# VHH binders against Putative polysaccharide deacetylase (cda1): the designs that were tried, part 18

Target 1, 320 residues: Putative polysaccharide deacetylase (cda1), of Schizosaccharomyces pombe (o13842)
Amino acid sequence: MYETRDLTGNAGKPVDTNPWPNNSKIAVSFVVNYEEGGERSLLYEDEGFETFLTEAGLMPFPNRPVRERSIESCFEYGSRCGFWRILNLFKKHKVPFTCWAIGQAVEKNPVVVGAMEEAGCEVGSHSHRWINYEGVPPETEYEHIKKSVQAIQKASPSNSAPRSWYTGRASLNTRKLVCQVYKDLGLPQPFDSDEYNDDYPYWVADPLASKPGAEDDKGLLIVPYTLEVNDMKYAVAPGFCNSDDFYTYARDAFDVLYEEGLEGAPKMMTIGLHCRLTGRPGRFRGLQKLMEHITSKEGVWVATREQIAQAWSAKHPYKA
Short names: E, the ipSAE of ESMFold2; O, the ipSAE of ESMFold2 at other seeds; V2, 0.75 times the mean of E and O plus 0.25 times the DockQ between their complexes.

## First folded at step 7 (VHH)

Design b2 (from f03 with Y57W N59R; framework vhh_7d4b_2; at its last look DockQ between E and O 0.77; V2 from the best seeds 0.00; counts 0 for: pae E 13.2 > 2)
Fold by ESMFold2, look of step 7:
Structure b2 (fold): chain B 320 residues (1-320), chain A 123 residues (1-123)
Amino acid sequence: as target 1 above (320 residues)
Amino acid sequence: QVQLVESGGGVVQPGRSLRLSCAASGFTFSDYAMGWYRQAPGKQRELVAYISSGGGWTRYADSVKGRFTISRDNSKNTMYLQMNSLKPEDTAVYYCARSDLTYYRGSPHMDVWGQGTQVTVSS
């Protein structure tokens, strides 16, 4: 896997059957990343403090082997306030999101899983730690993957294991390791979101099959994610200066895909959120505006990634 | 209290076999990856074999590949090392170890060690 690149996809051709319910013109996946408590810290024997997607992320910071309580405090805002502010907005509008939860973050604040389930949201996995897995030995990454699944399942009032997967800062081994862990635990393969390259879900060969196209190749469904319709751009350059920047960019992306759906090519869209970023009141206004825009339109299906994966698979099954 | 206790070491002739066991207690064994390490006199402790928490991934030092087999039985909280075709160069104290699921300078970190069991391969 990854020895070659698929630069072709559908070659610009829309899919031939609309998989979205009620003839919807777009499927919208909101994603809430719950990472707070899983980030780098000397408290967890990491080599330094967290420097990514923080209030300090717009400044070059020399990372030293010290604790940085100000950054830790900004993460704590996400778990203490931002998560709940975001969850309450989705409850008010009666639409779901998919959470990618870091296993260690869940262990340190398990009540968030039950709160999300009660609200009808999906709790997927973001692996166990919020770190860069490139360079992490495969044996260690395997154990992180397993521990994240178990942590989320343990915190779940319904004892549900995560069905959606996103690592983010993944290694070349990650996809196969995730599938292997799920197989070893006797769980169905997850839907993989460690791609950014399409407006449709799509199938790849099962990483665990003897070879692509073999009798044991059951496929793996990719449900792409986004780094551009994503509030991470508040914390990276070039990025969003204010909540209207986020709102107008996300609105315009939605409008383009919605118009394509009206013209016969209904697609999916993802909107990425982080508790500690959009959960801040000034940034939160942008999410409020976006929610009003999206929920005011007819023919829009706001769904979890599991729902999107299931609807897609029913109409576009894997053919090895 | 977290404990790892090795057993099965001894003195054996070259070409013969031994099976080491590591009994674990005080933690949820099935949640952790485990390893066997060895240390010969005057040398650094080195990885011999490593096994994932579910048993689906294994890794071996090149010097033992094809001769040693690591396994685990999570229902018995026990890890094993089957050591076949033993050579004098395998003489060492063998330790079982638990991974703490952290990453340190590109390598997995081991946070709990057994006391070790002596393996001596000599006529």
Scores: ipSAE 0.000, ipTM 0.351, lowest interface PAE 13.2, mean pLDDT 90
Fold by ESMFold2 at other seeds, look of step 7:
Structure b2 (fold): chain B 320 residues (1-320), chain A 123 residues (1-123)
Amino acid sequence: as target 1 above (320 residues)
Amino acid sequence: QVQLVESGGGVVQPGRSLRLSCAASGFTFSDYAMGWYRQAPGKQRELVAYISSGGGWTRYADSVKGRFTISRDNSKNTMYLQMNSLKPEDTAVYYCARSDLTYYRGSPHMDVWGQGTQVTVSS
């Protein structure tokens, strides 16, 4: 995989059949990353402390083999407070999100899975640890993938395995390894979100098929994610300074895609959130404003990634 | 009490085959990835083959690819190594090992080891 690139996509042509229910003009996927407890720490036998997407991420911290309790404490805010604040907002507006759940984070706080399921949200997998998998041996990554699926399923009151997948800091092996784990566990292939390159879901060849287009090629559905309509920009430079920055950027992205839908090209949009970032009260106001804006519009479908994948597949099935 | 016990070693002529078994007890075998390692006199232990907990993913050292096959039967708590076309350079003590899913310098970490079984390939 990745030996070739698809720079063409639909070549600017809108899809010919609207896959969204009720002739909706846009499908909106809110994503909540639940990472707290999976990040780097000497407590977990890592070489150092976590420096990515933290309150301290813009300050120079020399990488050294110690625990940094202040950073750990900031992550703990996400699991103790931020997650619940965000969940309660979605319950109030009666719309779902998809969670990228880190398996180890779930093991350390399993009650979040049941809470999300009760609220009608989807719990997908973010692999087992919140680390960069690029340098991780394939056999270790395989076992991390499996552990994350099992941890989420074990914590699930309905015994549900995750149907949606996102690694983020993935290796070139990740996609095939994920498909192999799901096959080995007897589960249907997951919907893969380790792409950032389109406003539509799309099919690729099944990584496990004997060859692309063969009779055993059942396809793999890609449901793209985002790094730009994403609250991670509170923690990277140049980024968002306050909640109005997040709100206005996300609103404008929504308005552009909504207007394209009104003109005959209904698309999907993703909004990425992190419990420890947008869960802070000052930043949370931006999400509140965005939710009010989106839910005030006619012809908007706020859905889980599984729901989007199912609606898409029904109207645009894979043709090997 | 967590234990791994190897069996099936012996003395064999070049070109012949041998099958090693690793019996596991004291833990949920199906939850763990496993590996075969070997150590020749005066050398460090090296990975020979590795198998995921479900059996669907395997890896082999370059020196044994195409000749050795790792497998497992989770219903019997047993891992196997089928060793075909044996060469004198395969002479070593063979160990089975259980992975704890951590890693060091790009290699999986093994937290439980068997006592080893001797394989000798000589004319």
Scores: ipSAE 0.000, ipTM 0.357, lowest interface PAE 13.2, mean pLDDT 90
ESMFold2 (binder alone), look of step 7: mean pLDDT 89; pTM 0.901

Design b3 (from s09 with F107W P112Y; framework vhh_7pa5_2; at its last look DockQ between E and O 0.82; V2 from the best seeds 0.00; counts 0 for: pae E 7.4 > 2)
Fold by ESMFold2 at other seeds, look of step 7:
Structure b3 (fold): chain B 320 residues (1-320), chain A 127 residues (1-127)
Amino acid sequence: as target 1 above (320 residues)
Amino acid sequence: QVQLVESGGGMVQPGGSLRLSCAASGFTFSDYAMSWVRRAPGKGPEWVSYISSGGGYTRYADSVKGRFTISRDNAKNTLYLQMNSLKPEDTALYYCARSDLTYYRGWSSQSYHMDVWGQGTQVTVSS
């Protein structure tokens, strides 16, 4: 795995068969990242405080042995206010999102899982902590993956385990470890979103198979994510100065893909959101405008990542 | 009371096999990764093998790869070490140990800690 890079994909050709229901011209996945309580803190025996993805910007020397209450407070806004503001908007428009929930964040505020399920949203996993896993030993990463699944399932009123997976700051071991944990727990293989490289889902070889193409190779479905149509750009440079920047960019991305769908190449789009970022009232206006725009169009399927994965797989099954 | 009890040691000829067991009690066994560690006469502890809490990820010291197999039965709260093709250098007191790997401590290379140990079972390999 990762022996070579796939720079070709579909070589610019649309897929043969529209996978989306009702002849939809675009599948739209809203993603809400629920990370608050999983970030670095001395409370959690980390070496320092969190500096990533708040309005405080990137801060130097995050490994100082102190707590930064202002940063913690910015995260707390996400769990206390931002999450609920965003959830209420999706309930108003009667469309779902997929949440990637950090296991530890769920442990510290489990009521959010039930609230999302009641609203018809999918609760996926974002691993156990909100940290960079690239240098984490595989043994430790395995246990984090497992603990996140268990935390989400425990908090779930329906006892549901997550079907969609995104680590984000992943290691080269992550994909295989995720599949191994799910196998060990007796769960179906998750849909993997730790890629940013296509407007279609696509299959890769099962990381647990004896080799690519073997009889035991059941495939792994990739459902790509985005760092571009993503409110993280409020907090990283070059980024959005205001909610109109976010709205205009996301609208234009939607319009391009929608028009391509009208012309015979229906694709998927992901919109990444963070409770503590877009949940702020000034930024939230951009999401409101985007939601109105998207829901005003015919032939738009707003769906969970599990729904997108299932629709895709039905029309484009894996061929080892 | 948290307890780990090893068994299955004994005396065996070079090339022989033994299966060690470790019975766990007093904690939720399936929440913890487990290791085997051995201590040869006059030497410090040597890590032998590791198994993840779910059983699907394992690691081995180079000196035992291909000869030893770690496994676990979470329903029976038991850890195993199948030791094949034994050599005189494998003579040691073998311990099972519990580790908690869910507390990540950043990039300092520290990933886990073994916090509970058994009393050990003796393995002696001699002609």
Scores: ipSAE 0.270, ipTM 0.693, lowest interface PAE 5.4, mean pLDDT 91
Fold by ESMFold2, look of step 7:
Structure b3 (fold): chain B 320 residues (1-320), chain A 127 residues (1-127)
Amino acid sequence: as target 1 above (320 residues)
Amino acid sequence: QVQLVESGGGMVQPGGSLRLSCAASGFTFSDYAMSWVRRAPGKGPEWVSYISSGGGYTRYADSVKGRFTISRDNAKNTLYLQMNSLKPEDTALYYCARSDLTYYRGWSSQSYHMDVWGQGTQVTVSS
């Protein structure tokens, strides 16, 4: 499935039919990553402590076979404080987000799923652990995918299985394995966000089909994500130094896509957030400013990834 | 209490077929991946086939690909191995085994953990 690259996409052509409701000029997907409790730790019999997207920056002895309590404590801030601060902001503005939840993190703090559902937010899956799945045996990855779906569904007051999917640090096997797990569980295929390459959703061939274009090819919808309009840039270099850096970059990205929508090419935008990063008060100010900017404009549809996928699919169905 | 019981072995001529079954009890069968392992006379165990806990991902040893089919019925707590085009070298004691693959240890590849085995069922392929 990755034997070739699609460098063409739509070749710069806008779509003719606006799929967004109310003739909206942009569809905006806020994503909240809930990862706290899924990260690496000797407590979970991992070989070291978590070193990715932490407050620690450069460490003289990274990934040592010890626990690093200060890093664990920073993750705990995300689950104890940051998650709730972010959720309350979205409730105040009466707009939803999509959460990608790590299955193990949900098992260790299941109340967050009900809180998100009550607020009208979508709970999708971020797989079971917050680790790099490159090099994880496919057999193990299959079981992680299944366990994450079950953990989220069990924690869900409505017994809802996740519909949106993002692994992030994925393997070349991930997409096919995710589809296989959903088929085995009798669930509709999820919407896959392990791509970063477009401002539109788009279809690929069903990874489970006998061959692309065959009668059994029902397609798989890709809803792209972002590594640049993303608060992870507070924790990597080159990145954001303060909340105004995040706000300005995200605002400018929004304004460009909004203007393109006003000119007849309405697109989608994703904004990636992490509970332990933007949930910190100093960083949170940037999200507050962005939310005020976005919700003050006419013709903006802030939606879950499932809503975006459904609206797109209705106007642009897969053609095998 | 936790138990795996194989059945369906027997004597068969080359080119014949057999279907092995493994009845599981004492645990939630659908939570576990399963394997078939065989032991020929005077040899160590040889992994034959694997099936994921949901049934949709399977793997086979090169020596049996195209001839053997692993399957499971999670509603009946039963694992199966359909063996076609049997050869004398398939003669062995066949075991079903339970795996737990959800455990992951950091950056290293993890070994399969097979913690429950059955008693085995004998398959003999002879003219």
Scores: ipSAE 0.056, ipTM 0.628, lowest interface PAE 7.4, mean pLDDT 90
ESMFold2 (binder alone), look of step 7: mean pLDDT 82; pTM 0.825

## First folded at step 9 (VHH; framework vhh_7pa5_2)

Design e1 (from b1 with Q110L; at its last look DockQ between E and O 0.77; V2 from the best seeds 0.00; counts 0 for: pae E 3.0 > 2)
Fold by ESMFold2, look of step 9:
Structure e1 (fold): chain B 320 residues (1-320), chain A 127 residues (1-127)
Amino acid sequence: as target 1 above (320 residues)
Amino acid sequence: QVQLVESGGGMVQPGGSLRLSCAASGFTFSDYAMSWVRRAPGKGPEWVSYISSGGGWTRYADSVKGRFTISRDNAKNTLYLQMNSLKPEDTALYYCARSDLTYYRGFSSLSYHMDVWGQGTQVTVSS
């Protein structure tokens, strides 16, 4: 796996003129990353405090082996306030999101899983810790993957295991490890979002198959994600300076894909959100404006990633 | 109390086979990765094999690859080591050990995180 790169995809060809329910011209996936309580801290025996996607942004301060309460406090805003503000907006508009939840964050605040399920949202997994898995041994990553699935399922009032997967800072082993954990637990393979490379779901060979195309190759559905239509750009360079930057960028991305759908090439779009970032009132205005824009249009399907995966798979089954 | 008890050791001739068992009690067996470790006379501990808590991910020391197979039955709380094509160099006291591999801190040695050990079972390979 990963020995070659697929630089071709569909070579710019439309894949399907009507892939979505009700002749929708675009499928929109909002994603809420729930990470608060999984980030680096000496409290969790990490080597230092969290420095990624924080309010400190690109302001330099050296990481040290200490607790940084200001950063921890900003994460706590996400779990205490930002999550709920975002959830209430989606309830008001009666549309769902998919959450990628960090297992440890769920263990420390399990009430969020029930709240999301009650609102019709999907709870997927973001692995167990919010760290870079590149250097983590595969043996340890396996156990993190399993622990995150169990934590989310345990917190779920319906006892539901996550069906959508995103690690983010993944290792070259992550995809195979995730599939192995799900097989070992007797669960269906998840939909994998650790790709950023297309505006459609697409199939790859099952990482657990004896070889691509074999009888045992059941495929793995990729549902791509985004790092650019994503509020992380409030906290990284080049970034959004204010909520209008986020709104206008996301609106323009939506309008381009919607127009392509009207011209006979309907696609999907993802919008990435973080509780501690867009949940701040000043940034939240950008999400409010975007929601009004998207929900004012005809032929728009706001759906969970599981719903998108199921609709796509029904029309485009894997060909081993 | 937490307990691991090995069995199945004995004497065999070179080329022979043995199956070691490890009975676990006092904890949720299916939550833990497991390992086999051996100690030959006059030598330090040598990690032999590892199996993930779900059973689907395994690792072997180079000295035993292709000859040994680790497995587990989570319904019976039992860990196994099937040892084929045994050599005199495999003579050792074999221990099963419980691992918690969810740590982050960069201490990545499998033996470093083994927190519960059995008494061991002797394997002797001689002509």
Scores: ipSAE 0.458, ipTM 0.792, lowest interface PAE 3.0, mean pLDDT 92
Fold by ESMFold2 at other seeds, look of step 9:
Structure e1 (fold): chain B 320 residues (1-320), chain A 127 residues (1-127)
Amino acid sequence: as target 1 above (320 residues)
Amino acid sequence: QVQLVESGGGMVQPGGSLRLSCAASGFTFSDYAMSWVRRAPGKGPEWVSYISSGGGWTRYADSVKGRFTISRDNAKNTLYLQMNSLKPEDTALYYCARSDLTYYRGFSSLSYHMDVWGQGTQVTVSS
């Protein structure tokens, strides 16, 4: 795997069959990352405190083997306030999101899974810890993947295992490990979002097949994610300074894809959110404006990633 | 009490086969990765093989690749080691060991974190 890159994709050709229901011009996936309680801390035997996607931006000091309570407190805002503010907005507009939940975060606050299910949202997995998996041994990553699936399923009132997968800071082994864990647990293969490279879902060979194209190759559906239409840009440079920056960028991305859909090329769009970032009242205004804009237009399908995967697979099945 | 009990050792000629078993009790077997470790006469412990808690991810020491197969049956709480094409160098006391690999600890080095060991089962390969 990853011995070559696919720089071609569809070579600019739109798909020949609109997979979106009701002849929708765009499929919109809102993603809420629920990470609070999974981040690095000495409390969890990590080497230091969390420095990624924090309110502090660039820290004035190097990471050290101490706890940084100000950063931890900012994460806690996400779980205590931001998550609920965002969930309530989606309930008011009667549209769903997909959550990628960190397994450890769910263990420490399981009530969020039931709240999301009641609201019709999908709960997928973000692995067990919110850390960089690139250097984590495959043996450890396997157990993290499995533990995250079990934690989410245990917290689920419907006893549902996650169908959507996103690690983010993934290793070269992540995709194969995720598929192996799901197979070992007797669960349906998940939809993989650890790609950022297209406005359509697309198939790759099943990582567990004997070889690509063999009879045992059932494919793996990729549902791409985004780092650009993403509130992480409030926390990284150069990024968003205020809620209008987020709103206008996301609106413009939506308008471009919507217009392409009106012209016969209906695509998907993902909008990435973090409880501790967009959940802040000043930033939240940007999400409110975006929601009003998107829901005011005809031919827009706001859907979970599972729904998008199912609609795609029905019209564009894997051909080994 | 957490316990691991190995069995299936014995004497075989070079080129022969043996299947080792390890019965686990006192813990949720399916939550843990497992390893086989061996100790040859006059030598320290040598890691032999590893299997993930779900059974689908395995590793082998270079000295045994292609000859040994690790497996597990989580319904029976049992770990196995199928040993084929045995060599005199495989003569050792073979231990079953439990690993917990669910926690990240900074720099990524393979660490099996073995915390529980069995009593061992002797494998002797000689003419």
Scores: ipSAE 0.565, ipTM 0.832, lowest interface PAE 2.4, mean pLDDT 92
ESMFold2 (binder alone), look of step 9: mean pLDDT 82; pTM 0.824

Design e2 (from b1 with Q110Y; at its last look DockQ between E and O 0.79; V2 from the best seeds 0.00; counts 0 for: pae O 3.3 > 2, grease 26 > 24.2)
Fold by ESMFold2 at other seeds, look of step 9:
Structure e2 (fold): chain B 320 residues (1-320), chain A 127 residues (1-127)
Amino acid sequence: as target 1 above (320 residues)
Amino acid sequence: QVQLVESGGGMVQPGGSLRLSCAASGFTFSDYAMSWVRRAPGKGPEWVSYISSGGGWTRYADSVKGRFTISRDNAKNTLYLQMNSLKPEDTALYYCARSDLTYYRGFSSYSYHMDVWGQGTQVTVSS
């Protein structure tokens, strides 16, 4: 896997069949990252403390055997306040999101899974810990993947296993490991979002097949994610200074894709959110403005990643 | 009480086959990765093979690759090692061992703990 790169994709050609229901001009996937409790901490026997994606910024020497309570407190705001503020906005507008849920974070606050299911949202997996998996041995990553699926399923009132997957800071083994875990658990293969490279879902060969194109190659659907229409830019330079920066950037991305849909090329868009970032009141105003903008337009389908994957697959099935 | 019990060892000629079994009790077998480890006369322990808790991810020492097959039946709480094309160098006490591989220590070296071991079963390969 990854022996070559696909720099061509569709070569700019629109798909020949609109996969979105009701002849929608754009499919919009809001994603809420729920990471609080999965981050680095001495409490979890990590080497040091977390420094990524809070307003405290990057702190020097994070691999010291100390706790950084200010950073932990910033994460706690996400689980205590930010998650609920965001969830209530989506309930108000009657549209769903997909959650990337960290398994350990779910174990430490399982009530969020039921709350999301009750609101009609999809709970996907963000693996078990919020760490960089590039250097993690495949054997350990396998067990993390499995543990995250089990944690989410255990917390789920409907006993639902996650159907959508995103690791983020992934290894070259991650995609195959995820597929192997799902196979071992007797679950349907998940939809993979560990790509950032297209405005359409697309198929790749099943990593578990004997070879690409073989009889056992059932394909793997990629549903790309985003690092640019993403509130992480409040905490990463160059980034958003205020909620209007987030709103105008996301609005402009939406408007461009919506206009392309009106011209016959309906695509998908993802908007990435973090409970502890956009959940802060000053940043939240940007999400409120964006939600009003998007929901005021005709021909917009706000959907979970599972819904997008299913709609796409129905019109564009895999052909080995 | 956590317990692992190996069986299936014995004497076999070079080129022969044996199948080892390891019965697990006292814990949720499907939650743990498992390994086979062997100890040849006068030597320290040598890792032989690994299988993930779900069964689908395996590893083998170079010395046994292509000849040995690790497997598990989580419904029967049993670990297996099929040993084919046996060589005199495979003569050893074979242990099954339980591992919890879910912990990660940041950027430091990984430490895989085999926290429960069986009694061992003797495999002897001689003419």
Scores: ipSAE 0.437, ipTM 0.786, lowest interface PAE 3.3, mean pLDDT 92
Fold by ESMFold2, look of step 9:
Structure e2 (fold): chain B 320 residues (1-320), chain A 127 residues (1-127)
Amino acid sequence: as target 1 above (320 residues)
Amino acid sequence: QVQLVESGGGMVQPGGSLRLSCAASGFTFSDYAMSWVRRAPGKGPEWVSYISSGGGWTRYADSVKGRFTISRDNAKNTLYLQMNSLKPEDTALYYCARSDLTYYRGFSSYSYHMDVWGQGTQVTVSS
């Protein structure tokens, strides 16, 4: 795996058949990252403290044997306040999101899974810890993947295992390990969002098949995610300063894809959110404006990643 | 009481086969990755094979690849090692071992933390 790169995709050609229901001009996936309680901390026997994706700023030498309470406090805002503010907005507009839930974060606040399910949202997995898996041994990563699935399923009132997967800071083994864990648990293969490279879902070979194209190759559906239309840009440079920066950027991305759909090339769009970032009141205004913009337009399908994956697969099945 | 009990050892001629078993009790077997480790006379422990808690991810020492197969039956709380094409160098006391890999600190090398061990079963390969 990853021995080659696919730089071609569809070579700019639109798909022949619109997979979106009601001849929708765009499929929109809102994603809420629920990471709070999964981040690095000496409390969890990590080597140091978390430095990524907070407004508290980067600190040098994060592997020092200290806790950084300011950063931990920013994460706590996400679980205590930001998550609920965002969830209530989606309930008000009667549209769903997909959550990337960190297994350990769910263990420490399981009520969020039931709340999301009651609101019609999909709870996917973000693996067990919010760390960089690149250097984690595959043996350990396997057990983290399995533990995250179990944690989410245990917290789920419907006893549902996640159908959608995103690691983010993944290893070269992650995709195969995820598929192997799901097979070992007797679960259907998940939809993989550890790609950022297209405005359509697309198929790759099943990483568990004997060879690509073999009769046991049932494919793996990629449902791309985004680092572009993503509130992480409040916390990285160059990025967003205020909520209007987020709103206008996301609106313009939506409008471009919507216009392409009106012209016969309907695509998908993902919008990435973090509870501790957009959940802050000043930033939240940008999400409110975006939601009003998107939900006011005709021909827009706001859907979970599972719904998008199912609609795509029905019209564009895998060809081994 | 948490315990691991190996069986299936014995004497076999070069080229022969043996199947080792390890019965687990006192803990939720399916939550843990498992390993086989062997100790040849006068030597320290040598890791032989590993299997993930779900059974689908395995690893083997280079010295046994293609000849040994690790497996598990989580419904029976049993770990297995099928040993084929046995060589005199495989003569050792074979242990099963449990590991807990769910909390990884730092980005250390490929090493297995093994916290519970069995008593071992002797495998002797001689012509």
Scores: ipSAE 0.485, ipTM 0.802, lowest interface PAE 2.8, mean pLDDT 92
ESMFold2 (binder alone), look of step 9: mean pLDDT 82; pTM 0.830

